VH-VL binders against p0dw94. Designs and how they scored, part 47

Target 1, 243 residues: p0dw94
Amino acid sequence: PAGTPAGAGASAGIGSDTGSNASEDSDMFPTIVFGDTVIERKEYVAALKAQHGAARLYFRQTYGVDPAEDGWDKAHDGEVPCRWLASRAIDELRRRHAAYLIGVDLGQVADDSYASIVARMEAVNSGNAELKSDGGIVYGRTGFDIDSYLSYELSALKNAYTGDESNPGMSLSDDEVRRYYDEHDWTKDGVDGKTPLDEVRGNVKAQMRSERYDELVSQRAEAIDVTDLPWDALYRFTAGRLG
Short names: E, the ipSAE of ESMFold2; O, the ipSAE of OpenDDE; V2, 0.75 times the mean of E and O plus 0.25 times the DockQ between their complexes.

## First folded at step 19 (VH-VL; framework fv_ucenprubart)

Design aa2 (at its last look DockQ between E and O 0.70; V2 from the best seeds 0.66)
Fold by ESMFold2, look of step 19:
Structure aa2 (fold): chain C 243 residues (1-243), chain A 119 residues (1-119), chain B 108 residues (1-108)
Amino acid sequence: as target 1 above (243 residues)
Amino acid sequence: QVQLVQSGAEVKKPGASVKVSCKASGYTFTSSYYMHWVRQAPGQGLEWMGLINPSNDWTYYAQKFQGRVTMTRDTSTSTVYMELSSLRSEDTAVYYCARGRLFSYFDYWGQGTLVTVSS
Amino acid sequence: EIVLTQSPDFQSVTPKEKVTITCQASQSIRNYLLWYQQKPDQSPKLLIKKASQSFSGVPSRFSGSGSGTDFTLTINSLEAEDAATYYCHQSFKLPPYTFGGGTKVEIK
């Protein structure tokens, strides 16, 4: 959907999965599938939480209302805040699952399921705990929550892709690099005019590779068809989480 | 009404080059859509040659054509070009441009351009 | 690179009878399989996307099924206008993209 970027961090005020209400939420959450991959309630709820602020900002800027105060169910020119938020959460999951599907294509991960990501995180956490209890040395992060593990693994997938020139888009010809350099401003303190290509070639290549990878993820996300999801059921679940 | 209109038939000698054009209309040329090139030799199947992203000039070629194919675009005329060099008789084919996003179908095809390579 | 193997290469079929065409991928492409129809001297035209979803304007007699590595295009009651060559195409893997070898369908 249109709107400003969101998700600098977790958003307060979104519902929790604790207690008996979590049981009722489980009963109401519709079956959502991206192709062959089930979307779990927990990952959807986390995406809602991450996008909560973006929804508030969008409705403030567009319609002069704050859904957290005026209600998430009221239509504004055909847009309903809880439905907007649900759609945004699904789009965010599309992007994440798309990055994992590129990883599947290249044999970096087995699938894009939330369950498999959690299993890998738990294996890493268990291995680090056992290493510490046996007196071994653990370098770096010793325990992940799911958000930190997702960030870590997504970064690793991107680095693995962009660091292998055999991957589509990662082998850059001298002509391509020069054209990209020519089309952009490359200035540096203490250098009059445009910084010579040979001094910034590594930066130019890295930027090109990053942009091409992000484009591939975006293209893969668009290929995850969400037209036929049970949107009405998903909207009802989302409204219940926000009320 | 998306349309892809290709240049006319060409007859070439072995060792020459050919440059086929594909003019796009009815959509934003520098969008998220890529232009693909697919060829078909007489009585044979479809063979994907490569793609170009008109928005940023990114190209990717099938290994078979690396070093012989060049794809370019002109945003002022909404036109994509495919140039194939060092032609052989095996390059005799109809060459199609086709529009599509990555990981998706080709929704619009040009009418095809017959390139005949004869000694 | 993913190899798509179509079967049969050719079939001659009595009008109104069922036509079945198969496409096998050398590795899983999930449901990212497409079917194209090409009539003599024409550009290919999309029939089926995502293995089983009919493209706009495609007659209901055309249907697709399958996922993973095994896919089928079915024409439930062949019409004379359906005489054509049919190609499968995969869109799961990163480029290069691949097509099946084609299946020519003729009217008996």
Scores: ipSAE 0.597, ipTM 0.824, lowest interface PAE 1.8, mean pLDDT 87
Fold by OpenDDE, look of step 19:
Structure aa2 (fold): chain C 243 residues (1-243), chain A 119 residues (1-119), chain B 108 residues (1-108)
Amino acid sequence: as target 1 above (243 residues)
Amino acid sequence: QVQLVQSGAEVKKPGASVKVSCKASGYTFTSSYYMHWVRQAPGQGLEWMGLINPSNDWTYYAQKFQGRVTMTRDTSTSTVYMELSSLRSEDTAVYYCARGRLFSYFDYWGQGTLVTVSS
Amino acid sequence: EIVLTQSPDFQSVTPKEKVTITCQASQSIRNYLLWYQQKPDQSPKLLIKKASQSFSGVPSRFSGSGSGTDFTLTINSLEAEDAATYYCHQSFKLPPYTFGGGTKVEIK
C-alpha cells in the first residue's frame, strides 16, 4: 500500500511588508538649512518640545480643542496643529541662530552650528569638573545639559551685546531715556507712585537695551529665509513625532 | 506705493550745517523698517552714513561721521532728518535716504539731495 | 569691517554680449550679498538679493551667483538700457554697512 505522499504545504509567501517603507519615510528628518548652517534633528525635536505646550494652548484658546486629544493633523479653520507647531519650532530656531550670529559678529563664538555649541558646552563642563577636582569653587551649575547651556550662553551673548554702548542700539541719549521713562510705569516696592528717574535710570537703560537687542535678534531671524525649506517633509516628520 | 521724498538741493559754506529731510509714505513709518542715509560724492561710489529706527529713535552712525551727523525722526509727519555739521568741500555729494530692514536690502530710495559745499 | 572689492572698475561692452562683474568679500558673508544698479542721475535700484535672488521687476538677463566670499553678477545679453554702475553690498553683518567700489558698464 503505497503511502500517498503528504501534500507539499503551500509555503505562505512572506508578503513583502511594503507597508513598512511608508512609515520609515515619516521618520526621516528632512535636510533643513539656515543659510550655511544645517539644522540637526535633535535641535528641531528640542524646539518642538519647547513649543508643544504653546501649541496646545493656542488651539485650546482659539478653537476650543486640544490637539493631543483631537489629533495633531486635524484642521481647524484652515490651521493644522502639527504644521503650526512645526512653524513655531522653526521660528524659535531662527531666533536662536540669529542671536548666535550676532555673537559671531562680535567674535564671541565662531559659528552658530549645533556642533560648535555642544563643543563649547563640553569645554565648560570639563573645565568646571577640573576646577572642582582641584578644590576650586564652581559657582552655579557644575554641569550643563544642552538646554541649560543654550539658555546660559544666549543670556551671556545678550549681556555682552547690551553691555557695550558701541554696539548698534546700545548707545542711549538722555533724551531717549527720559522719553522711555515717561512712557512707561516705574514702580518700586514700598514707594507710592512713579519712582523718580534718578533712582531707576540704570533699570530704564537696561530695559531699553534689552528690548533693542531683542529687536535686532528678531530682524536677523527674519532675514533667515525659510520659504524653501522642505515644509511638507517637515510636517510629516512632526506629525510622526506627535502621534 | 512706498515713496521716499527728500528735500531740495542745498548750497552751504564751509563750517555750516545742512539738514536734509526724507518723508516716507505708503507704509507704516514706525514698523520694522529702518531709514538709512547713503551719500555719493560726484563720480564716486556709495558711502553708508548711518541709520535710524523710526520706532524707537535709536541711531547708529558710521565712525567717519561720528560727532558731525545727527539723524532724527518725526513720527507725526513720517519724516526722517539727517543733519551734517562742520561741512567741508569733501561733503559735497548727493545724499540718499533708503528704507531697509537690518540684515536685509534697501528696497526704496529717495530721489537724492545734492548738497554743495563751496566758499 | 567687511571690505567688498569689485572687479573690474569699468567695462565697455557691445550690445548683446555677456557682462560679468565680480565682488569679493574680505570675509565670509554667506549669501547675504546684494547687487544694486545705478543709472546716471538716478537713485540706486536693487537687482539681486541673497546673492542669487532676483528682485521684483528685474529682467531675467540679470543673475547673481556665489556664496561665502566670491560673488558674480551676470548680464547674459547686454542691452543699451543696462548702461549703469553696479554696486555690491553686504547685509550679513551688523552696521556699519559697506558697498563695493562699483563697476561702470558702458555701451560701445
Scores: ipSAE 0.693, ipTM 0.861, lowest interface PAE 0.7, mean pLDDT 91
ESMFold2 (binder alone), look of step 19: mean pLDDT 91; pTM 0.916

Design aa3 (at its last look DockQ between E and O 0.76; V2 from the best seeds 0.00; counts 0 for: pae E 2.4 > 2)
Fold by OpenDDE, look of step 19:
Structure aa3 (fold): chain C 243 residues (1-243), chain A 119 residues (1-119), chain B 108 residues (1-108)
Amino acid sequence: as target 1 above (243 residues)
Amino acid sequence: QVQLVQSGAEVKKPGASVKVSCKASGYTFTSSYYMHWVRQAPGQGLEWMGLINPSDDWTYYAQKFQGRVTMTRDTSTSTVYMELSSLRSEDTAVYYCARGRLFSYFDYWGQGTLVTVSS
Amino acid sequence: EIVLTQSPDFQSVTPKEKVTITCQASQSIRSYLLWYQQKPDQSPKLLIKKASKSFSGVPSRFSGSGSGTDFTLTINSLEAEDAATYYCHQSFKLPPYTFGGGTKVEIK
């Protein structure tokens, strides 16, 4: 008897930006600024959606409650789900913008604003459409949505950074590589034991560079001061969207 | 309280090497803080030399010091070292270690170490 | 590499007068400019972060302004204890780091 896959219940918990309530909701979204970059409502809402599941999981695991059932504004041992979610969304945005700022620093992208990102996406989409019309082969997605484009571009930025040994942290000495290799398990399918360094050296270096890049992004994200954000207004906005 | 304590003054001859130490205390040594080295020649401005990440031993040196400077750390003693080789008279300076996160400020400084290079 | 140019190199100022020091960056660093104060025979101390935010314990007479490439440190009413050399530094870019050339402020 083929067990019917349990339908992933579409947790409709964050109200769809239906066109009519957009004006009222827009008036309620506070001004959020990361340094010199204004965070748009759309960015924040997208980040909320992305972190929504994590928030539910956290409260379920930590307190045995589901905010979607028990309420997003109910405090559990001093933690409030809507506030927790808002904080996580801000952290995600900080990390994203931090990565872009590193890209800006290196001249990979001109700007970290949402508008600039959208513009780049549109340019890529238009270019791909043109290529397709001309009989060209477009490898991958013929059209990006904003989420897929963000993922794509951020990966591209990371790859570009980590692929250049002249970038801070990307030059690795043999001693560093060996040390890192020794400190980690390197297993290959079908091979018993630790794979020799000479066989995995490229992978070791790639992982090291990836981790160092992530640390740089984290450092820059932390440098984005969010202490002065209108948190209370943001919490109200968030609560209004969950509700 | 965070403290950075540097080694004492050094007198060296041209061509020699000097190794200055900076012992950190009052925080987790292998946390998100980097250790920077900045020097100052007598009557001159501040010159950044490089940094080390105590967590993973990553170093980045200013181009001017490439090939002559080596920064290392000892996690067991929470100490960072800066070694400068092939010393010249122009290397006479006060050398500072400074704690700082990337994309942020130097919040704590060592007291400085005078290195005098004289024939 | 970002070059930071300070002006002037030296100022001799009467107590209670206003002091203005400028720092110009060779390229935009947005608001990520720092100001350090160094007194004789002392290590540098942070005064201003993010161009205009005072560090903890910094007297209110110190203020920073500017964005992009042009920045200013202002001492509204110079005190005798403010005799020092001031340095600008950027925190926007990855290493290598650079400092401004410094501005020495002396009391007349």
Scores: ipSAE 0.811, ipTM 0.911, lowest interface PAE 0.6, mean pLDDT 92
Fold by ESMFold2, look of step 19:
Structure aa3 (fold): chain C 243 residues (1-243), chain A 119 residues (1-119), chain B 108 residues (1-108)
Amino acid sequence: as target 1 above (243 residues)
Amino acid sequence: QVQLVQSGAEVKKPGASVKVSCKASGYTFTSSYYMHWVRQAPGQGLEWMGLINPSDDWTYYAQKFQGRVTMTRDTSTSTVYMELSSLRSEDTAVYYCARGRLFSYFDYWGQGTLVTVSS
Amino acid sequence: EIVLTQSPDFQSVTPKEKVTITCQASQSIRSYLLWYQQKPDQSPKLLIKKASKSFSGVPSRFSGSGSGTDFTLTINSLEAEDAATYYCHQSFKLPPYTFGGGTKVEIK
């Protein structure tokens, strides 16, 4: 039924995972740290899956090949699809962790760790199930998976930031709003020409705030230094997951 | 090679305004780098004043300077300006421009501009 | 905003002796603290990032340590050219950015 994990009790006896030789060599997930937050294997694997389509699109557009059909290991002008995908997945995680770190700075969440997000999701799921069994009303989603919870919580973090005009970048002058309006298309369906600013001012401001929040997240993500990650080990792990 | 070259020293009377320039070279001015302003009064420490994004012209000022400071840029000359109004003797300081991405260190600094406010 | 408190304000040190400068943050900044050196009539220069990571070209006698709220810059055998003012700085969190008050180090 079970084997001994590394470092667990010796006399109980738990066998190894018995992976294939190629899987064992490629399945060793290296230690990845963003700042002082450890990246879990599960969140990295999820990021690979989320970016899989982007990698296929990029290689089709740039080289006329599809890595899912033509292989993930072949170089095309120095670009290797599995390495491109690994880098893209790390960049996605940088952006997500950056958004959580902004939330930490504002006291909205305790930390950016994957484990804490899962724990919050499980607490919400358990609370909603208990409320339902007690005959209470639950108006929102009652059972999150991790992908839906991440989407929900990231949206909540962004809304909390952009909804507070005292946050950096969220205070908009009349001149800034007018310049943004002038530089963008505000056409309504069935109406020629721009909709007047006084009719769309709220939408212009909301879009400006959203874009500035996304820029702040991007800037924070860039501050997560990934140059010294164990890239060779990460590439080997990634290649094994795609084969 | 990135360089930030600031305008020369200024002597001002209380109540006047000063406008310090910072000309950037050696990188794309409207990239993702922000320009920060940091001042240092004689014998005192460094004080962050605010930032401007040269690419979309938005600014964020330290609360202490809100209402007195204005930061602008001219993309055709790759120059950032900091204007401080209603000067007081306590505004006597060296004013530095410094380049940096947000949430990071300042990687390049201007040479500093001494502004002296005296009667 | 995060307040950084440096200690001491001033230190006069015999050449070749050890210099220790502390910086305390009003809230946890984890390991994200910077140290700058400023010599007279010069712009500040980065010495240490991420509390303990030396910046390129910084002599090995400079080291940083700490995490959370308490941080230390150490000069292990002071040289004449190290007479300067040292600032801690935190810019990992949201603006506004803040500096410590500075520590002036002089040769005794």
Scores: ipSAE 0.489, ipTM 0.770, lowest interface PAE 2.4, mean pLDDT 86
ESMFold2 (binder alone), look of step 19: mean pLDDT 91; pTM 0.910

Design aa4 (at its last look DockQ between E and O 0.74; V2 from the best seeds 0.72)
Fold by ESMFold2, look of step 19:
Structure aa4 (fold): chain C 243 residues (1-243), chain A 119 residues (1-119), chain B 108 residues (1-108)
Amino acid sequence: as target 1 above (243 residues)
Amino acid sequence: QVQLVQSGAEVKKPGASVKVSCKASGYTFTSSYYMHWVRQAPGQGLEWMGLINPSNDWTYYAQKFQGRVTMTRDTSTSTVYMELSSLRSEDTAVYYCARGRLFSYFDYWGQGTLVTVSS
Amino acid sequence: EIVLTQSPDFQSVTPKEKVTITCQASQSIRSYLLWYQQKPDQSPKLLIKKASKSFSGVPSRFSGSGSGTDFTLTINSLEAEDAATYYCHQSWSLPPYTFGGGTKVEIK
């Protein structure tokens, strides 16, 4: 059976795991748990690779250094690039898992585990392959990689939430829509003043719902407590992966 | 040092409205923290009423109070307000403001405001 | 819609004895269960977050356990100052934030 749609997948990160000649300590991925959900090594490494560029950009703009040239272990005003990157990767995983947990609460998905997501992706891929081999019609991609499936499913979770006015935050009163419209720029090229609310009401509401959903995801992500993770071990693992 | 200081006790007649204030200090008022309102009738348990996000004025009310409760905030004084209209005798309770992120605990509570509704 | 059922409603307990309070959720709330203590004429005070994590400054005699639907607050050796009403509270499902009905603990 077809899974919940998600948007386009993100590319793999710029880092590489090739070689695997690191010491046993640098190859030891610690046990990371978000509540009851185990974080798999592969999903952490993928998040690390995906956020690599953001870390380089942050340190260039903040301190005038590039960790890829100046080292990932050197402190800059109390911030260490590999630790910043590790923390960012964990925060991105928190947001993803949070979106899935909202889905779990509403009965949209069974759980937030990486293994479950991979299993759903593989089931969809197998079903599409079988349908094509039997002469059936398959719309869209016939084979997801994990990045494209995650994007696909996350978008579907968001659309399902924002499309149901019974969900918290999705029922918008006329007054709050008017206030949002008044506080934001709805000017179009070649038109004096704001486009009238009645012409953009759907767009205003969609933007409000999207922002509220993102806020709910962020709030649930913050409720995933990461203070007691084995951070020292995670930092060592991360440093062993960086050049 | 986070503090939540509420307005004083009030006595009201049925059908009136009451507006309780909660002044916050010791943290960034327009942060990721929400202000919740929880009430407690004498000798009874705790009942969640609703929340407001001081950063963007988003409110969400428990269904039981929908249409009777209004929550507002004033960022210049770091104060939230809860107004309950069409008061009934069963609205006699201590009303608490409490700070918390969504999906999380209430870490600081106001001292409570007794509202008595008597005929 | 998540209902939290606390048991018992009331306990009268000799000092130094163990107190056990249970909270049952009508559906899984994973570990999103909190315990509050409320003394007469005071606002509630957080004791336990995430089912089992003690909040800052909470005496070690207080502990929490459980996951899913069944949760327990334990006071290992009751002190006189622990006479209070205890509430469980769920933060898994956003509105409404539901509370248990409370358990009043008195010193015998």
Scores: ipSAE 0.663, ipTM 0.861, lowest interface PAE 1.4, mean pLDDT 87
Fold by OpenDDE, look of step 19:
Structure aa4 (fold): chain C 243 residues (1-243), chain A 119 residues (1-119), chain B 108 residues (1-108)
Amino acid sequence: as target 1 above (243 residues)
Amino acid sequence: QVQLVQSGAEVKKPGASVKVSCKASGYTFTSSYYMHWVRQAPGQGLEWMGLINPSNDWTYYAQKFQGRVTMTRDTSTSTVYMELSSLRSEDTAVYYCARGRLFSYFDYWGQGTLVTVSS
Amino acid sequence: EIVLTQSPDFQSVTPKEKVTITCQASQSIRSYLLWYQQKPDQSPKLLIKKASKSFSGVPSRFSGSGSGTDFTLTINSLEAEDAATYYCHQSWSLPPYTFGGGTKVEIK
């Protein structure tokens, strides 16, 4: 009985994994440059995370949709959540870098690069660790992560700027202060009515300087041209991360 | 269209003060634009004097003019003023107001105001 | 304070010739250099922003180049109407602002 030759098993065609290349392209962070400063992937991703909640809130409030549920790539009246989020992230980065650049102008920091920021953080952390080892008292956080350090350093830069009356916008005349005082409500706990100017003058000046600093940062942020950024690639990257 | 219209020519004696006006139109006066003052002595280059933010009234003056220059604004008339005191012959110049955001360019200029300081 | 040094102070040039004006900054201003043109008895006009970007309405014969500390304004083919004084200005730093000393271009 001649054994019937076992049928040649149909070679399962190795499906050309051509699909994997499209996904790899979506994961590539495009080159983003603010002037001469390259924006790192880590910076951008952090900014996305920071603005993620705001994006969801915006679309909920504006369109009654949650991008997390309905999709980040779905257009609502011409607005696309992933694009909106990407734009907000870029704006946040612009503001951050603008603040650092003001610091550069004042000689407070050498540059606005992410690498330099990290280096400063590490230096601070190392110094604090050494102090602690030597029995010194470290006031505050013994170790910064990058987000906490950014917050700390940016606040320090602001304080340094606003603390010097010679800096643009930080000189305040009595008339300006009085006008500002008159235009705003100044209440103190336990005091009925508007607190007298003489009691809140320092606070008034501090607030004025803070606002003026923020305006300067905004002005400088706007001067960072982002029109030529690879927005389409950035949108793809962003969509790939949300998805 | 954006326009900056300055006041007319002035002749002053040494020690006097001069106040030049610059009326802005064609845009929101208290927007993100600053008003700068630049002067030019006869046959000389451009010299930046200072700036004012019309929205919050903060000013910054070049060191050379500190104590002598005062910049003010009137939001009701969209007008910026530059007052220069203790005038000297060296202050003879055409004075320009120029609109510009910080960290940006001067996009619109006034026509200039000639101030002549002569005994 | 950032100092801008222009060269040359004066050029007399035949029509259709190339004009080159340089501006050197005392420190890096990256690409935040501006060029202004001022004709006699007129207010300055913006020509170039961000070192190399032409402002609206500026003829193509005008071009800017450079980064950091060294910048150049080029007029590829000088026209009679280009007789003017040119100034560089920086927009990188906080105030105070400064201008270059100017370069007067005259037609031969």
Scores: ipSAE 0.756, ipTM 0.888, lowest interface PAE 0.6, mean pLDDT 92
ESMFold2 (binder alone), look of step 19: mean pLDDT 91; pTM 0.912

